# VH-VL binders against Glutathione S-transferase TCHQD (TCHQD): the designs that were tried, part 31

Target 1, 266 residues: Glutathione S-transferase TCHQD (TCHQD), of Arabidopsis thaliana (Mouse-ear cress) (o80662)
Amino acid sequence: MQLYHHPYSIDSQRVRLALEEKGIDYTSYHVNPITGKHMDPSFFRMNPNAKLPVFRNGSHIILDTIEIIEYLERIAEVSSGIEDATFNREVVEWMRKIREWESKLFTLAHIPDNRRLYVSKFLRMVVIARMAESPDLASAYHRKLREAYDTEDKLKDPGALRRSKDHLLRLLDEVETKLEGTTYLAGNEFSMADVMLIPVLARLSLLDLEEEYISSRKNLAEYWALVRRRPSYKKVIGRYFNGWRKYATLVKTWMFVRVRSLLRKY
Key: E = the ipSAE of ESMFold2; O = the ipSAE of OpenDDE; V2 = 0.75 times the mean of E and O plus 0.25 times the DockQ between their complexes.

## First folded at step 12 (VH-VL; framework fv_lutikizumab)

Design w5 (from v4 with heavy chain S102T; at its last look DockQ between E and O 0.84; V2 from the best seeds 0.00; counts 0 for: pae E 2.9 > 2)
Fold by ESMFold2, look of step 12:
Structure w5 (fold): chain C 266 residues (1-266), chain A 120 residues (1-120), chain B 107 residues (1-107)
Amino acid sequence: as target 1 above (266 residues)
Amino acid sequence: EVQLVESGGGVVQPGRSLRLSCSASGFTFSSYWMSWVRQAPGKGLEWVAYISSSGSYTYYPDSVKGRFTISRDNSKNTLFLQMDSLRPEDTGVYFCARDEGTYYDAFDIWGQGTPVTVSS
Amino acid sequence: DIQMTQSPSSLSASVGDRVTITCRASQDIDNYLTWYQQTPGKAPKLLIYDASYLQSGVPSRFSGSGSGTDYTFTISSLQPEDIATYYCQQYYDYPLTFGQGTKLQIT
């Protein structure tokens, strides 16, 4: 099994947490979307939407996070003969509820405009270069270019940004209430519902928003401290987010983009 | 400044109970996870339990699970360890320790320890 | 449970010597490791966390390194006050476990 992902992608983190919690071996391939590597023709042929993560088992490719997790559940059950009693209808309901929140718009709204615009220009130039290089993929590359402009339009819409924030607040309030009665989101045992939520909290931490969104909620704050003690969190997220580790990744990515842009080597 | 002071240690017979206390001062006790760590005479350190900042979460290794209960009273800045069904192998010095609890699960403040001897 | 194995169990060295102590984990702990110093009759003192970061107020002669399963604690120039037992501790997974200790003496 193969996973194409990036350590800072929310859905990549979700799939990796699921893999680690289930003890499933996989081969990891990092694909950095800020550097445009997800737009290389070889990757794009496998994944025309250029989204991360990409899960592959043989010729079978799965792109949807919840579908990947459901597939992993079936594999774990068949290979071990043991069903996971914590994977049930309540868990799936939480997974879908958490996925509904628009994390990309929220994230981009909290990035300084000068950096966001510089990266956006770089990525558009990468897409244009790839369209010229691979005419058979031109339609898919055109779609990605249009999506980039649509996202820029949404960032100009105060209503869209407010709705994303309000949605997150309602979600976190519901989580806060649920955690009054249970250790984890869907009960007293860790489940795939927690796998879906933890990367949302990690994103808030990456954006320096813990105090506003997490620390203000007593149960959620303690839950956040609890889940970071798990080996799966430490391997998937903690390795990249704690202290200097976060800044080292960001600096390396930024230097790549600046050097490639200055050399016009897209 | 910042300190932890254990009390309640003593000599007891196997099968009996003992209750340890740890008084905290010089920091916001309710913001920190706390642990008990023990050390048998002339031996190394063994982690015994943790409790979350609010007291909602506790965890124990198999060696003490079901026999020991960690608790806290945040209004009194006090950590407790109730030790039931004591065995000779529970003999040692018991430290309370402040657990950073965020990114680095390390014990940055320790009490002086209170001795517990379980023998017949 | 993650077993932590220290070596050597005891060590004698002269003032000014470079001292190294190793700690091996039974599985990859991804730098989730601390080092403690314990003088006789006293509580442990945190020296190093995350394998290599010095706790505030710890002299720069102390350092830590390593990755995966193999970690090293170093005193670059041994001082008389460094006589103690040194422990590594992993915090990758529960239960938290310590190495068995390394007694350091001055000769």
Scores: ipSAE 0.504, ipTM 0.801, lowest interface PAE 2.9, mean pLDDT 87
Fold by OpenDDE, look of step 12:
Structure w5 (fold): chain C 266 residues (1-266), chain A 120 residues (1-120), chain B 107 residues (1-107)
Amino acid sequence: as target 1 above (266 residues)
Amino acid sequence: EVQLVESGGGVVQPGRSLRLSCSASGFTFSSYWMSWVRQAPGKGLEWVAYISSSGSYTYYPDSVKGRFTISRDNSKNTLFLQMDSLRPEDTGVYFCARDEGTYYDAFDIWGQGTPVTVSS
Amino acid sequence: DIQMTQSPSSLSASVGDRVTITCRASQDIDNYLTWYQQTPGKAPKLLIYDASYLQSGVPSRFSGSGSGTDYTFTISSLQPEDIATYYCQQYYDYPLTFGQGTKLQIT
C-alpha cells in the first residue's frame, strides 16, 4: 500500500490518522502541494485533479478521502477478525458532515496577502511549465489553471468568505453540542469521525485561530486537548505543527518556493 | 508566585486508603492538566495519574489503575488523589505537577511532595 | 509501554567539565522528551522539553539533542549547583515513563 500525501493537506492528515489508529503499514510518499509537486506529470497522470491524498493498493487507486478511510476500515477488520462497532451510521454521517466544509478558501483567506499571492503566482508558473513539458496533459493543466483563477476571485468575494466562516461556525457549534454528552464525536470511543475533525482543529491552530474557534467552546477545548495527546496525532500532525515545529516546517517550504522563484526554476 | 502544596501523606497499613490533596496558587488552576508523580525511597520517578483541566478525562498506569482515583475541585484550586487498596510498593513521596499543556506533557511546576508509607 | 534507559546511572566529574547523559527509548518517540533535574530533598525541575528546547529561566549551559530513540543531555561546563539526579521522560504515549535517573556528583 502506498500513500501520496503531505503534512499540509487536511485530507492527507485524515488518511494518515486513520492508518495510524488502525495500525496499518504503508509506504509514504511526500507530495508537497505548496511547492507544486502535485503538478508533476507522474503524479498528475495518476490524479489529474492534483489533489491529495492518493491511496494505492496494487492496481487499486482511491482518491476520495472517505472512501480511503472506509477501505482501511475493511482492511483492519479482515486483519483482526473483529468488526469495529464504531464504524456505524453515526460515524459515517459525521464524516460526511465534516467533509462538507471546504477548508481551502478559509485557509487562504487567513494567510497574509503577500505570501498567498506569491505562492499562487508560483504555482501558476509551475502549471504553465508543466503544460509546456507535457502537451498531452495540457487540457487538464489548463483546467487547474482556471481553478486557480477562480479561487482568487472567490477570495475577493466577501460573501463567499463569510459563507465559509459561517459554515465552520455551525459545524463547530454542532460539535460542541455533541461533545456535551459524549467523550468523542460519535460516542465515547474514538472513531473515524474524530479522524475527520481533528485536522480541521489542527488547521485552526496552525492559523493561530485556536483561541477564537476552539478555546471559546468549553467542550471542544477539552476535546482538542484530549486528541492532541494521542500518538497518532503526534506522529501525523504534531511532529510538523506543534509549537516551534510549525515554524521550521513552514520556513523550509517557503524558502524552497522563494529560491525556485528567484531562479525561475518551475 | 506559582505554587503547588501537597498534603495528606502519612503511614498506613496495607489494604487501607489514603487521600492526598494538592493546593494550587498563583495561576489559573482550571486551565491546566494536572498529574501525580511518585518516587519510592532511593528510586526514580513514576507517573501515577493524569487529569484534564475540567476533570473529564483521567489516565493511569497499570500499576495503580483500579486502585487510585485522581480528581479535582477547580473552585477550590485543589487536586486530589484517592488511593485505595494500598500496597507496600506504593510507599514513596507523592508529587503533584502541572502540565505545561502546550502540545506536550511536560511538568513545569512541582510541589515539594508528601510522604506516603505503607507498612504492616 | 515505552521504556526509557539512561546512561550512565551515576557520574562523577569536575567543575568546568563537559557532562553528557544519554537516554534511549524502546521505540521512536519523535523528540517528545523532557529532561528534569532533581536535587536531594527537592522536587524535580524541568530543564528541557521537546528534546532540545530550554525551559525559561534555565541556564544556557544545559542543552539537549537527539532524535528517534537516542537522546543526549549535556552540561557544557559543570557547576557546583548542578549536583543532582537527572531524569529523562517521554510523553509520546501513555503511560508516561521516566528514565531510571543519572546521579551526578562533583569530584
Scores: ipSAE 0.831, ipTM 0.913, lowest interface PAE 0.7, mean pLDDT 94
ESMFold2 (binder alone), look of step 12: mean pLDDT 92; pTM 0.938

## First folded at step 13 (VH-VL; framework fv_lutikizumab)

Design ko (from v4 with heavy chain W33S Y103S, light chain Y32S Y92S; at its last look DockQ between E and O 0.01; V2 from the best seeds 0.00; counts 0 for: pae E 17.8 > 2, placed apart)
Fold by ESMFold2, look of step 13:
Structure ko (fold): chain C 266 residues (1-266), chain A 120 residues (1-120), chain B 107 residues (1-107)
Amino acid sequence: as target 1 above (266 residues)
Amino acid sequence: EVQLVESGGGVVQPGRSLRLSCSASGFTFSSYSMSWVRQAPGKGLEWVAYISSSGSYTYYPDSVKGRFTISRDNSKNTLFLQMDSLRPEDTGVYFCARDEGSSYDAFDIWGQGTPVTVSS
Amino acid sequence: DIQMTQSPSSLSASVGDRVTITCRASQDIDNSLTWYQQTPGKAPKLLIYDASYLQSGVPSRFSGSGSGTDYTFTISSLQPEDIATYYCQQYSDYPLTFGQGTKLQIT
């Protein structure tokens, strides 16, 4: 089994948490979407949407996070010979509810405009260069270019940003209420519902928004402290959020983008 | 033509100092992180120093920390390695290397190396 | 520090053979792995980054795979110009560390 991902991608973190919690071995491939590596022709031929993560097991290529987790659940069931209660109806309902929140728009809205626009211009130039290099993929690259412009339009729409924030607040309020009666989101046992939620909380922590969204909710704050003790969290998320690695990655990514832009080498 | 050229190697006695230089050409030097990598005679590669593009951040392995100092002059496209308190185990060929990109530490451009021999 | 162990330390193969070299990390490095080729008397040359992606200008007969702690470098059809020593390098954590190298010769 192979996984193409990046340590700071929410959906990548979800799939990796699921893999770690189920004890499933996989081959890990890092792809950095801010430097435009996900637009390289080799990766793009494998994944024409250029989205992370990409999961592969033999001839099975799965792009959707919930579909990947459902596949992993079936593998675990076959291996153990019994059905696992951690993938019941309540778990699936939570997974879908959490996935509905638009994390990309929310994240981009919390990045300073000058840096966001600079990276956006860089990525558009990378797409244009790749179209020139690989004419057989030109229509797919053009579609990706259109998506980049559509994202910029959404960031100019105050209503879209407000709806994303309001959605998150309602989601976290529901989680806060649920955690009054249970240790984990879908009961007293860790489940795939928690796997979907934890990267949302980690994103809020990464953006320095814990006080506003997490600490203000007593049950959620206790839950956040609890889940960070799990070995899966430490390996998938905690390892990459320590200050030295986070800072080094930021500096290296920013320098790459600036150098390539100045050289007009995409 | 992208090129890195090391100089300043030689034969020195243990406990002495040596300063290596690396001259960069054919690319915007100030936009790249740089490293020094050494190779003992007949042995493998060992990373010995890193410096960020601005020069603000440096890192070293324990084997050279406190003895080696990496620096750069972006106005002259030059990378330096000051090696103090040299030991016989510091003997080898010293390469300067350019980082391929800021998201990973892969060295895409290397100099030809400058030999350093530490012996009495 | 993350230790990188390459196997084998040396090998001989014929032109056209499939050659594999393995690299094992002392801890999970999540594909933060680079492969280099060093021909005699020359500086190393970058072949593969992020465990599996070919550097520009590298022939397609070279490939990389692996995950976690175990990584593999493959030459699908060995050519005479591939005589070199091959190194893996991790960049998951400082200090950056290399494998001890694999010397490849052609019989």
Scores: ipSAE 0.000, ipTM 0.386, lowest interface PAE 17.8, mean pLDDT 83
Fold by OpenDDE, look of step 13:
Structure ko (fold): chain C 266 residues (1-266), chain A 120 residues (1-120), chain B 107 residues (1-107)
Amino acid sequence: as target 1 above (266 residues)
Amino acid sequence: EVQLVESGGGVVQPGRSLRLSCSASGFTFSSYSMSWVRQAPGKGLEWVAYISSSGSYTYYPDSVKGRFTISRDNSKNTLFLQMDSLRPEDTGVYFCARDEGSSYDAFDIWGQGTPVTVSS
Amino acid sequence: DIQMTQSPSSLSASVGDRVTITCRASQDIDNSLTWYQQTPGKAPKLLIYDASYLQSGVPSRFSGSGSGTDYTFTISSLQPEDIATYYCQQYSDYPLTFGQGTKLQIT
């Protein structure tokens, strides 16, 4: 089993958390979307949507995060021989609810404009270069290029930004309410609902929004403290986000993008 | 053997109440979400109620909302459907069904059904 | 509510025939679809889930396909024991809803 992912990708974190919690071994491949690695023809042919993560088991490729988690749940059940429906409707409902919030726009809105625009331009140049190299994929690359422009337009739309924020606020309020009665999101046991939520909270922390969005909610703050103690969290997210480490990958990636841009190597 | 067995069906007058039970065996009942599905005579299937594994969440269609209550006792491996203010249109065979247990509400195990007749 | 329109309502075919049943949702249900078989006097039996996945123990002559709003159930070679009413069901959103059913008979 292979996982193509990036440590800073929310959906990648979700799948990795699931893998760790279930004790499933996999081969890890890092694909940095900021540097445009996900636009490489070989990878792009497998995943024309160019979204992370990509899960592969033999000839079977899964691109959807929830579908991947479902697949992993099945694997775990078969291997354990235990017929346990821990992936029940409550879990599914939360997983879907949490997935409905798209983090991309929110995240980009909290990145300095100069850096954001620089990376955006870089990625567009990468796509253009890839189109030239692989004409057979030109239509798919054009779609990605259009999406990039659409994203920029949304970032200029105060209404779109506000809607994204409000969606997050509503989600966190619902989580806060739920956590009044349960230790974890779907009950008193850890579940894949938590796997979906934890990366959202981690992103907020990464963006220095923990005080505003997490600490301001009593139950959520306690929950956040609890889940960060899990070995899976430490391995998947903590090692990258704790302390000064959160800047290491970002700085490296930024330098890489700058150098390539200067050299016009896309 | 995984099995569901419904009971409690019968003939009642409109406006009356009836309580159905479903006994589960052969699997960890507390780990599975459960539903009731009914079938009017000669008609199709209609979802009636859902309850989560812990009992924390319940869902109903508008057709029975406010009148029917789904509940469960995990210690007794039993699912319940309290039906109040019964109407003639509630007549049918009532099945309890187990959620498949994955990320979808597919029903992989069904009981034999218990008949409910509401008539004057 | 999501309406499921199943067609045809009834179907007669011969043993060995390929049988196809269609289910259309009023909105995109993203493959959240099951197919059930119900023989007379019995409870429904799960055949297909997630639009195309065969339930364990179900014969391979049964299959499902489709996406978005349009889904198809297929019996590649009809057998005598396949006489039943078949139902599609969506679980994309509450309330859960079924198609009206397809009564399959053998000529």
Scores: ipSAE 0.000, ipTM 0.489, lowest interface PAE 14.2, mean pLDDT 91
ESMFold2 (binder alone), look of step 13: mean pLDDT 93; pTM 0.947

Design x1 (from v4 with heavy chain D105E; at its last look DockQ between E and O 0.78; V2 from the best seeds 0.73)
Fold by ESMFold2, look of step 13:
Structure x1 (fold): chain C 266 residues (1-266), chain A 120 residues (1-120), chain B 107 residues (1-107)
Amino acid sequence: as target 1 above (266 residues)
Amino acid sequence: EVQLVESGGGVVQPGRSLRLSCSASGFTFSSYWMSWVRQAPGKGLEWVAYISSSGSYTYYPDSVKGRFTISRDNSKNTLFLQMDSLRPEDTGVYFCARDEGSYYEAFDIWGQGTPVTVSS
Amino acid sequence: DIQMTQSPSSLSASVGDRVTITCRASQDIDNYLTWYQQTPGKAPKLLIYDASYLQSGVPSRFSGSGSGTDYTFTISSLQPEDIATYYCQQYYDYPLTFGQGTKLQIT
């Protein structure tokens, strides 16, 4: 099994947490989206939305995070013929609810404009060059450009940003209430619902927003302390972002972006 | 000033019980995860128990699981270790320790320890 | 369980010497490692957390480094008050485990 991902991507973290918690061996391939390598024609043919992660098991290529996790659940099952009614319907509901919050807009609103706009300009130039190079993929590349402009427009819309924040607050309030009665989100056992939520909390921590969104909620704060102690978290997320590590990671990432931008490598 | 003071140690026969207490002062006790760590005479350190800030989550190594119970009373700023079915290998100094309270499971404040001897 | 092995078990050095203690984990612990100092008859004292970060109030002659399975604790210029036993501790996975200790003495 193969996973093409970047360790800072929320969806990549979700899939990697699932793999680690289930003890499934996989081969990890890093794809750095800032270099535009995810837009290379060969990778784009496999993944026309140029999104990470991409999961592969033999001839099965799966692009959607929840579909990947559902596939992993099936291959981890020990018995055959167990009726699906005994499985995690609450877990699936939580997974979908958590995914509905658009993390990209929220994250981009907290990145300094000069870095965001420079990378966006670089990636647009890469897409235009690739479109001319691979005419059979031009429609898909054009769709990617349109999505980038739509995102830039939403960042200028204070209503869209406010709705994203309000959505997150409602989600975290629901989580806070549920955790009053259970150790984990979908019960007393760790589940794929937690796998979906943990990278959201880690993103808030990365953006220095813990006090506003996490610490203000007693049950969520205790949950956050609990889940960070799991080896899966430490390997997948804590490696890059635990405590003071996050600041070293941010400095290195920003220097990488500046060097690439100055050299104008495509 | 930040302090942890253990009490309740003593000499007991194998199979008996002891209850250790740790009184905390100088910090917001209910905000910190707490631990017990022991040290056999002339030997190294061994982690014994861990408890979350609310008391909802506890952890133990296999050597004491089922025999020892960590608990806390946040209204009295007190940590406890109930030690049942004591064995001679449980002999040592028992330290109360505070987790540093952020992202590191590192013990930044320790008590001076209370001695426990299990022998016939 | 993750076993932590310290080397050497004991060490003698002179004031002003550079002292190095090694801690090896039975598996990759990704810098989830802490160093403690224990002077005779006293409780341990936290010196270094996350392999390389110095605890507040700890003198700068103490440092830590390493990665993966191999970690190093260094005293750049040994002082008389540094006579103690030094322990590493991992916090990658439960149970939390300590090295067996390194006893440091002055020649």
Scores: ipSAE 0.689, ipTM 0.869, lowest interface PAE 1.6, mean pLDDT 87
Fold by OpenDDE, look of step 13:
Structure x1 (fold): chain C 266 residues (1-266), chain A 120 residues (1-120), chain B 107 residues (1-107)
Amino acid sequence: as target 1 above (266 residues)
Amino acid sequence: EVQLVESGGGVVQPGRSLRLSCSASGFTFSSYWMSWVRQAPGKGLEWVAYISSSGSYTYYPDSVKGRFTISRDNSKNTLFLQMDSLRPEDTGVYFCARDEGSYYEAFDIWGQGTPVTVSS
Amino acid sequence: DIQMTQSPSSLSASVGDRVTITCRASQDIDNYLTWYQQTPGKAPKLLIYDASYLQSGVPSRFSGSGSGTDYTFTISSLQPEDIATYYCQQYYDYPLTFGQGTKLQIT
């Protein structure tokens, strides 16, 4: 089994958390979307949408995060002989609910304009370069360019930004309410519902929004402290985001993009 | 000044109970996870209990699980360790320790310790 | 449980010497390791966290390194006040576990 992912990708974090929680071994491949690695022709041919993660088991490729997690659940069930049927419905409902919030717009809105625009321009140049190198993929690359421009337009739309924020607030409020009665989202046991939520909270922390969105909610704050102490979290997210660590990774990526841009090596 | 002060140690017979206290000052006690760590005479350190900031979550090693109970009163800035069914191997100095606070189970502040002796 | 094996158990060195202590985990602990100093009759003091980062106020002569299962604690120039027992501790998983300690003496 192979996983193409990046530590900063929320959906990648979800899948990796699931893998770790279930003790499933896999081969890890880092594909950095900020540096444009996901636009490489070999990877892009496999995944024209250029979204992470990509899960591969032999000839079977799964691109959808929830489908990947469901697939992993089935693997774990077969291996252990244990059916986790008790919270399956509620778990799935939470997974879907959490997935409805798209983090991209929200994240980009909280990045300084100069940095955001710099990376955006860089990525567009990368796509253009790849398009020239692989004419057979030109249509798909062009679609990615269009998406990039659409994203820029949305970032200029106060209404769109507000809707994204409001959606997150409603989600967190609902989570807060749920956690009043249970230790975890789908009950007193850790589940894949939690796997879906944890990366959202991690993103808020990364953006220095923990005080505003997490600490302001009593149950969520306790929940956040609890889940961050799990070995799976420490391995998948903590090693990149905890304390000083988040700066090291971000600076490295930024410098890489800047150097390539200056050299016009796309 | 940030400070932790343990109390409640003493000499007890096997099978008896003892309650330790740790008084915290100089910091927002309710914001920190807290731990008990013990040290047998002439031996190394052993983690004994861990409690979340609100007290909702507790952790124990198998060596004390079912016998020891960690709790806290945030209104009084006090950490507790209820020790039941004490055994000679529980003998040692008991330290309360504060979690560093950056989501590390590293302990940056320690008390002076309180001695516990379990002997017949 | 994750076992922490510390070596050596005891060490004697002269003032100004470079001192090295090692700690091995029974499994990969991904740099979730601390080093403590305990002087006789005192409580432990946190020196290093995340395997290589100095706690605030700790002298720069102390350092930590390592990865995976193998970690090293170093005193670049031993001082008289460094007489103590040193412990490593993992916080990758519960139960939290310590090394058996290294007693450091000055010759």
Scores: ipSAE 0.732, ipTM 0.880, lowest interface PAE 0.8, mean pLDDT 94
ESMFold2 (binder alone), look of step 13: mean pLDDT 93; pTM 0.944

